# Ledger of designs, part 24: VH-VL binders against Protein PARTING DANCERS homolog (PTD)

Target 1, 248 residues: Protein PARTING DANCERS homolog (PTD), of Oryza sativa subsp. japonica (Rice) (q6l5b5)
Amino acid sequence: MERSTHSTGWTCLPPPPPEPAAPGRGVCAMSTSWRDKQQPSLINFIAAFLAANSYRLNFLSISPDFIFNNGELSVAFIFETNWDCQNEGAVFSRVNMLKRQLKHLYVVVAVPTKEQNESFNRSYHKYGMKLGFPTFVPVTDPEMGFEKIVKIAHALGVCKQQDIISRLKNEREQAVQCTDSFLRVLTSIPGIDNHDANALAQAIGSIEAIAKASKKFILENTDLSTDKAETIVRFFRDPQYYLSPKIN
Short names: E, the ipSAE of ESMFold2; O, the ipSAE of OpenDDE; V2, 0.75 times the mean of E and O plus 0.25 times the DockQ between their complexes.

## First folded at step 14 (VH-VL; framework fv_amivantamab_arm2)

Design p1 (from m1 with heavy chain S103E; at its last look DockQ between E and O 0.01; V2 from the best seeds 0.00; counts 0 for: pae E 16.2 > 2, off the site)
Fold by OpenDDE, look of step 14:
Structure p1 (fold): chain C 248 residues (1-248), chain A 119 residues (1-119), chain B 107 residues (1-107)
Amino acid sequence: as target 1 above (248 residues)
Amino acid sequence: QVQLVQSGAEVKKPGASVKVSCETSGYTFTDYGISWVRQAPGHGLEWMGWISAYNGNTNYAQKLQGRVTMTTDTSTSTAYMELRSLRSDDTAVYYCARGDFLEDAFDIWGQGTLVTVSS
Amino acid sequence: DIQMTQSPSSVSASVGDRVTITCRASQGISRWLAWFQHKPGKAPKLLIYAASSLQSGVPSRFSGSGSGTDFTLTISSLQPEDFATYYCQQANSFPYTFGQGTRLEIK
């Protein structure tokens, strides 16, 4: 039973420079098939609205009507611009198909008349939709519907960004803590100062690696003196060094 | 007949601003967007930005962001493009063009406006 | 931004020749490509929209083809009035971008 000692080399990779925040809120992909079924006025409205809200518009062959990409988050939308009381089943079939494929799916339906609204409500129950899975958003007109789409997408994107930022902050904090610990360990070695510790960190990168580094390697890759290099090697490799009285 | 008629040639000094007008006729102004395109001497066509005549929403080329402002006046069916902090490399012929978003085909163009930026 | 690359940058041809100009997009733009003719001292003229749709009033000798990333403008039989610079333009997403242009010159 060979215990493969997975040496988890803690490579403190410097956090990648924050990618310059793309000046835009994100990308909106519109289905070409959906677009071709709409009135030009609605498309113009949508384009203008997206532009005003710093979204880039792309036309793509996609299954949902819209996909909003806000960084790492993708949100899909089905957008029924005019509820058809005679073809209710088609919408729900599509919803059932897409909800299995997409983690974040919303369905926006324009129901401007009482009849349409009643039809929608009846159908919702008839086809066994679970409340909130996906979320349905009835609206009175397509323009309102699209505004809501953008609001939903934006809200979700902001939340995701906040999560990412939080994660990054945590990672940075951890990295700093690691660095501090690293420095503390190295500077605990007699004769090793912060400069020396930083030089070692930069040249070798981890305490484990330093512990395994040869005197020659240290001298070739750092500006440390021969004495300091020897001290480091002894510190990590000579058990007797630990037993020597700490000259306070 | 659908027509776009632009204002006349302009000569400006560096740091100045220029405002070019594009008067439209022959169609419902609010049904289309207006794009602005320029061509510097010896260079190709460059898209500057787009404005919706319906609601005034705009999209500008990143290179020109902060320096360009597009506006519309529905009462006169006229589009305007203002370019600020002019530089010598802004010397170009500026065109307005009508575009349908569905096709985003600039099907009708203005005659062009020469803007010369010289010290 | 989507980059549009035209080929060739210039072409010399004679009246009656078949001329082909290509345009490549850095990303898929579906069919949302337009072709323009531009003559000195004149405004650009739309020739083709949606990759293959001929603009009204444009002679049938002009045709467009392609989808996705690769597009072609063809002039089946070059006429004297066709000597000009031609540009492709993607209309798939903001910012709109033009190709660098193809200058068609008389041989």
Scores: ipSAE 0.000, ipTM 0.489, lowest interface PAE 11.3, mean pLDDT 85
Fold by ESMFold2, look of step 14:
Structure p1 (fold): chain C 248 residues (1-248), chain A 119 residues (1-119), chain B 107 residues (1-107)
Amino acid sequence: as target 1 above (248 residues)
Amino acid sequence: QVQLVQSGAEVKKPGASVKVSCETSGYTFTDYGISWVRQAPGHGLEWMGWISAYNGNTNYAQKLQGRVTMTTDTSTSTAYMELRSLRSDDTAVYYCARGDFLEDAFDIWGQGTLVTVSS
Amino acid sequence: DIQMTQSPSSVSASVGDRVTITCRASQGISRWLAWFQHKPGKAPKLLIYAASSLQSGVPSRFSGSGSGTDFTLTISSLQPEDFATYYCQQANSFPYTFGQGTRLEIK
């Protein structure tokens, strides 16, 4: 019997079978203690995002921060929305305890500042990079973090295509690396100068995150112009750019 | 259900290399690390090193640094350990074991592979 | 490297006896200590992890205690199948290290 993550105190229950003709993707359980520490705007975003993706949201007293049940599979998440550079041990201690109970656990960590990203990178190099389990997913902001949580849950529950998982793992690894080489890639984008690249690196922190950032998000979190923001979005998302001369 | 199955016994001459395989089944290979442990006749257990099945990162015992290479093949869920420049005191039973640094436990072991180094 | 020192190096005991094996780390390792049973011709078997947590399928006569630098494995009532060599192992930091072993033999 598989572990069940849909419970108030963690018991071993099998996931229910997928319902026929249902439009939804499953059930998301959110920890009440985690929820109560978050800004209401984040909780509202999560609720709206789950509804748009046909997930049912339950608030429960559970040990991880989130549990998704997509019919036959359950997956759990630890979601640290504000990395504490001075108390990294709390995150790794909690991960260590929970991984012993859980077959499927992911850790999503928001590192919105350069300082936090560098702190997490040092901790990950010291402990997490040697980790085969669980997978750590650094993100630049909590909304991006939750979008990735849902993507991971979807891929594990409804898709056998390994390419989605490998792309998510590659995105995580790229987001962990914050190096001058990433800044040099950004300045290779036509019309993007060193100031623009620094603003993007500080606000977003990785090439993968920048590639996924909306035009609105770039404009709201950087001093980039509308034209520069559109150029960045188009460069990473427009297939027609693959017919144009490549940048370095 | 979880199993680690190692390659068969080997006899080698001093100066040769040996590569031992560890084929895993019954779990998600990339979620766990693999350690290699050996025991020479009349001696205790010796940890040789560790490899992450997730990203291939390794950590080797200092005494073996430069002579050992650990690799994985995710497509076959198999870990490998190669020991080069063999000498007679490398005669041992070699084990692979599942576990990573944060689990602090080697809960599943391979059956062991005897490597004999003789002239 | 963290040196693990076991005591005693060997024990002679009878079925039904209570046996205690100690393990000392050269520096603090928190609770990150495992105990293994090893019989000739077989793979090592995990008994105890995280100093005191009993591995699934291991009889309750086995118990572990300790933290920091001093750790103890206790077998409350020896059975014939318990005659083996026992190893402690620190999992606090690389390189992982084993104690030198304690051989438990029948009197």
Scores: ipSAE 0.000, ipTM 0.387, lowest interface PAE 16.2, mean pLDDT 77
ESMFold2 (binder alone), look of step 14: mean pLDDT 93; pTM 0.939

Design p2 (from m1 with heavy chain N57D, light chain S93D; at its last look DockQ between E and O 0.25; V2 from the best seeds 0.00; counts 0 for: pae E 13.1 > 2)
Fold by OpenDDE, look of step 14:
Structure p2 (fold): chain C 248 residues (1-248), chain A 119 residues (1-119), chain B 107 residues (1-107)
Amino acid sequence: as target 1 above (248 residues)
Amino acid sequence: QVQLVQSGAEVKKPGASVKVSCETSGYTFTDYGISWVRQAPGHGLEWMGWISAYNGDTNYAQKLQGRVTMTTDTSTSTAYMELRSLRSDDTAVYYCARGDFLSDAFDIWGQGTLVTVSS
Amino acid sequence: DIQMTQSPSSVSASVGDRVTITCRASQGISRWLAWFQHKPGKAPKLLIYAASSLQSGVPSRFSGSGSGTDFTLTISSLQPEDFATYYCQQANDFPYTFGQGTRLEIK
């Protein structure tokens, strides 16, 4: 009686399809010249890291090593993956050239050894770099460097978006405030209601313009009564109107 | 020595605004960002926002969006945080902190500014 | 927003004890985590940055570990001056967020 051990093959359900990629954070352009000088392992790391962070990677012939585009903002990066203590001037020459052309430039430099770090620090001073222009980011390894690059790019992109949102919000608020003020002024005129005020706003647009508007103009461009139109004209043009006792 | 020195305690009424200053020294101001963090009584630390002293870029907590404005003055190496439309729940100790733009590690802090919002 | 969850919320320990505090992120934050010590009436103090890097001037009894979503702060031998509230903070994405804090009290 051969006990056929039915090995219930646990069919490993394929991992659920990757959740739809969060709306792409942006595009990363990598210099082909920079790419070709790097170890394949680093390129693979970068590609994977970008993908994981919802960036699209493109290879382009660009002067900086990286350009990140997050909407309207472009951020450029020089990325020295291994500081050369014997060729310090080359990096700074390149920096000096690019900083004149690019508004947002960062320089990331891998300095894994104490010697390299010291060399970098000395060189930084030697070549008269202004602190913060551009920003230099020393790192211990290239992977860390690239993580920081992505972080910087992302942070700046988000900042820009928030700025736009804030600006729009402020503009809206100002617009609302202006509208409210407009309505308050017009509705303070005896016999003028919100409907009348809105009609005037739509037809004429500003208090100043209303103040200058003729009775005829108001009547032709609004549904206001003759009496209301006259009241408006008097309110803005007749000094005696202000002096007349408010007949409650 | 790197130092961040904040302005003194403030008492405000609801609906008012407060502006806290953070004067920095001992380092290149434009090399870092400034974060603002507050702590309400009995609560934890709350990040309010960040400003780059380099380019003026800002990021604010959504909860405070529209009410908070952060600014920097490079000539005086001073950061400012303005909070508008104050509420009782805005009562807190407010801190400025130097942030490494890369790590955003808040390595140096101001001494804190108590803002009390009371009717 | 990235939520940071600390555990435990409070811990009682004695001088000389090993203390471990954990912090979990709601999503991956790579190594961009900082640990702070906060004492009443004082400004918070940075202990660890980038998950495991010890801030200058911080005693070596403090150490940080972890990556991705799970992080740990360890105090190898608790000293009297270590009784405080500790916070983790993610610096991976805006808005930056803190954990709720862990209060370390004397047993």
Scores: ipSAE 0.014, ipTM 0.566, lowest interface PAE 7.0, mean pLDDT 86
Fold by ESMFold2, look of step 14:
Structure p2 (fold): chain C 248 residues (1-248), chain A 119 residues (1-119), chain B 107 residues (1-107)
Amino acid sequence: as target 1 above (248 residues)
Amino acid sequence: QVQLVQSGAEVKKPGASVKVSCETSGYTFTDYGISWVRQAPGHGLEWMGWISAYNGDTNYAQKLQGRVTMTTDTSTSTAYMELRSLRSDDTAVYYCARGDFLSDAFDIWGQGTLVTVSS
Amino acid sequence: DIQMTQSPSSVSASVGDRVTITCRASQGISRWLAWFQHKPGKAPKLLIYAASSLQSGVPSRFSGSGSGTDFTLTISSLQPEDFATYYCQQANDFPYTFGQGTRLEIK
């Protein structure tokens, strides 16, 4: 029962030192739920493209579709590969919620047909001016869209370190102020506690959207009771709510 | 009509500085970046640097670092390139070109500005 | 800096000829390669971006191909207005860099 000379040499030697991690431009996190909705050919393209551009790809459970970490700056993306006007409210609600929570957010939308482009333009004019300054990037196909995503992430990663630090500090202050103000407004509604406020924020996204939401929509998308949902609707719609509040 | 119009030709002595302007029209200035490219007589094109009209970020060719400053004025939709401590080998035609930092294309160019550096 | 090397440095051709110009990058640049046409006394003109995408208003006789490090510009049937100097340019990383140019002359 003899061992080969090659095998004996490996057995007698200490293990080689670990290979140093390859240098790269950063890490791309892709949402697993987004990935699972896409054609495999697109995912293969994305993986190959990231590798060719020296990005590591991780599949994670994250709220946006992509996060790139380039140095100390993180950039988040929503990537809508299948624009459909029937989903416009959900897309813009998600953008609105994430914009307030994320410092650097871009929205890339594939509109390969003229009909989809026109549909997106109508929806953008209908909803888009209410959003802060998220950059919307329409593209003709998903592969072009992802190439744009990587170029955006790379360009922002070459920002001067001082500018990055200044922007992150200002955005942290804005995020703290927005979160605190958001919770203060929601918890000022009689009978609404911090749990309810967080549930509303996660499901509906903004004070303006909550003010327009129906009782049915609140009940379908949150764990709030019927009484709490009615209180929210009345708070925003009844100018005399405090004269005769309904108690349930 | 998208247009980039540059300032006129200049003659400078070694050691002086030059500031070339690039006035843009026909598009939203802050949606694009401006690159500066030069060509010395008998030579090819040389990229000098880039400036974002959105936030003023710059990136300069390493050989020009410390001698070049690129700025913008959003109120007049104008980009500027200043080159200091001029030498005879800075004699060139200087171009501004539009391209955002998200695109790898210089699709619209200025007409060029000849800068001659002679003693 | 990414070095861009064009070949040939000069080509002499007749109207109607097929002309190819090559460009090699010193490292991978994916498809982020542009081709420009430059005539004396005029600004450069973008022909091809992203290796193979034809710029608006450019005749279809121009085409580009390649990825990674090796790229080609092809003029399928040379016209009198095509005599110029051609440059490739990488747009993968700052600093952007140009090839040294290829002069296309009438034979």
Scores: ipSAE 0.007, ipTM 0.421, lowest interface PAE 13.1, mean pLDDT 77
ESMFold2 (binder alone), look of step 14: mean pLDDT 93; pTM 0.935

Design p3 (from m1 with heavy chain F101W; at its last look DockQ between E and O 0.15; V2 from the best seeds 0.00; counts 0 for: pae E 12.5 > 2)
Fold by ESMFold2, look of step 14:
Structure p3 (fold): chain C 248 residues (1-248), chain A 119 residues (1-119), chain B 107 residues (1-107)
Amino acid sequence: as target 1 above (248 residues)
Amino acid sequence: QVQLVQSGAEVKKPGASVKVSCETSGYTFTDYGISWVRQAPGHGLEWMGWISAYNGNTNYAQKLQGRVTMTTDTSTSTAYMELRSLRSDDTAVYYCARGDWLSDAFDIWGQGTLVTVSS
Amino acid sequence: DIQMTQSPSSVSASVGDRVTITCRASQGISRWLAWFQHKPGKAPKLLIYAASSLQSGVPSRFSGSGSGTDFTLTISSLQPEDFATYYCQQANSFPYTFGQGTRLEIK
């Protein structure tokens, strides 16, 4: 499927004007173990849908079923494509386990029959309300479910145009200092040294690309540890450390 | 069980502002977005904008940019819509409606709030 | 903004008639179209979401079809309570937009 190109140059030349941010840009990671349990027609639908919405699709060994990185937020999803009430305990146990490991998690459940929908509602009342988090989204079929997954990821990751314009103007003003500013910004991240900053530059290329990269993408393309990769993602997306959508 | 209850009717003069409230109950407020829709007498439905109760992100209809502000208060599970610099053609019934994060299915609506702007 | 155009602007029909209302989007919106029924003094009521999915509690005489840019709402056998204004609404891309409405009147 489509992949982002890496910049090989991170010199202090004035950067080309970045493409305007558009709805639907981002990276989707799909769990290989989840994929291998699904009908190929669903996987083909998902791949085509992501391509039509300008998302890159990567198949990775990850704990949730999907992770989206939309430039502002990394969002994880559990996607139960066929609800079975006999397995309710296992489903909610998995949700409870993953919510402790993941800060941003949503659960999409396909309930194609009325009986399954009623069964899910009973199970949700029994287990899901006590969880309080994450959000559960019942849908009538897996294709609708994935379309909603993408809409949720897109809404959470889409920046307002004014915010993007202000950021782009600031980046253009810093062009003359981009090499030193690049290293200064990256090494200001706790635990990131000059070696790490150069590895990120070589593998991913620009501060914008690094800010939009997922933890897993960083891990696959650099020699950084999991902890360092998490710190980088947090630095660029946490309201306390860097600009991201604010939450009440 | 799920309910959206709006504030009462308002009468305003041109140039004033109005702030309509939409108090939600029966569901987890931060799990859904709120859209605002109005209907002027003799006109169709007009989508005004949307706010995510999760993170406060907004999107406003271009016609209303600069005059409308949508906010939420998570502690009271309440959404607000403020319309400034009122004109007589802002006389309308204003609705809040719940949807998912993108409001692509407005399954629950408030009862509506009549705002009358007259000189 | 994605423009939503409904046709016809009004329909005069009798109880028992079959009525079809169309909605055209100015660009592709996939399946993300909803249909609403609106009566004066009441909130709009969701009938159909995702182009063809019937909302819970809506009579089966209502059906929706279409994808991409062209969509239809069909009422297979009109009932007295169906006289109202009907709106389509796209929810594919912000800003969401409504069609101009189709007023369904008693003959």
Scores: ipSAE 0.006, ipTM 0.436, lowest interface PAE 12.5, mean pLDDT 78
Fold by OpenDDE, look of step 14:
Structure p3 (fold): chain C 248 residues (1-248), chain A 119 residues (1-119), chain B 107 residues (1-107)
Amino acid sequence: as target 1 above (248 residues)
Amino acid sequence: QVQLVQSGAEVKKPGASVKVSCETSGYTFTDYGISWVRQAPGHGLEWMGWISAYNGNTNYAQKLQGRVTMTTDTSTSTAYMELRSLRSDDTAVYYCARGDWLSDAFDIWGQGTLVTVSS
Amino acid sequence: DIQMTQSPSSVSASVGDRVTITCRASQGISRWLAWFQHKPGKAPKLLIYAASSLQSGVPSRFSGSGSGTDFTLTISSLQPEDFATYYCQQANSFPYTFGQGTRLEIK
């Protein structure tokens, strides 16, 4: 009696398809000139980091070292990967040039040593940089610097999106409020129901316009009865029925 | 010395609004952002939002979106947080904190403002 | 939103003890983690930023480690003034989020 050991082959269910890649956060343009001056290891790090953070990397001939595009917002970066204590002026000259051309500019500077940090601080004052114009970000190493760059770019992009969303929400709310007010005013007219009010809203659009509308116009553009149309006209034009709708 | 000084305690009714101020000193106001964090009784810390004192950019917690507005006055180096349509669950100590815009390390905090929402 | 999970929720220890608190992020947050100490009636105090950087004025007995998703706060030798609630906070992306907190109590 050969016990056929049915090896229940645990069919390893293929890993669920990778969740659709979170919609790309944006595009990072890297200066070719900047790239060519860097260690390959840093470039590889940057590429990997961007990929991990859902940014597409493009190499372009651009004046800043990086440009991040997050939808409608473009943020530029100067990235000094190693502060040169003997060539301080070159960085600030470049900054002065680019800050005039770019609305959103940040300067990231790697100052790993105390000497470099002191040099940077002295130079910052020497060249009359106004604090925050542009924002300077000293860092201890280039990797940290780039992480901060991505963080800044992302933060600004998210902020912009939220602003848009907030604006849209506010607009919607206002629109709804206006609609409600509109309906309230119209339905306050004897014999006018929500259907009638909506029909008027669609056909004429504003209380002011309705107030000025002729009976004929109302009848031609809505399904309101003659009696209702007349009532509306009277409501807005007859001094006896004149309720100045306080559009609050 | 870097300091953040908040306005005093507030008692509000449901549906009302509250505006808390955070006056800063001892540093360049525009170099940092301000975050607002609250703590309800018996609960942990909750991040409410952030504003850049440099460019006025804001980011709000989704839960508070539409009800919260953060502003800054560079002339007085003061940050403001307005919370509207107050509810009982908005009862909390509210903190402003200076945040490094880049690292978002909240290194300096205000003393806190108690906001009580009661009928 | 990135969820921050602290462990343990509470810990009882004695003066001189080594205490370790962990924080796990639901997503990778690189090094963008801060640790705060919070005492009743006081404002929170920053202890560690960028996962392992000690805030100025904070005693060296406090240290932070970790990257990506797993982080640790260590108090090498607990002092009487260290009894408080500790929070981790991710600063990688908005919305910023705190852990639920760890209450450190005297044994």
Scores: ipSAE 0.017, ipTM 0.533, lowest interface PAE 8.6, mean pLDDT 85
ESMFold2 (binder alone), look of step 14: mean pLDDT 93; pTM 0.936

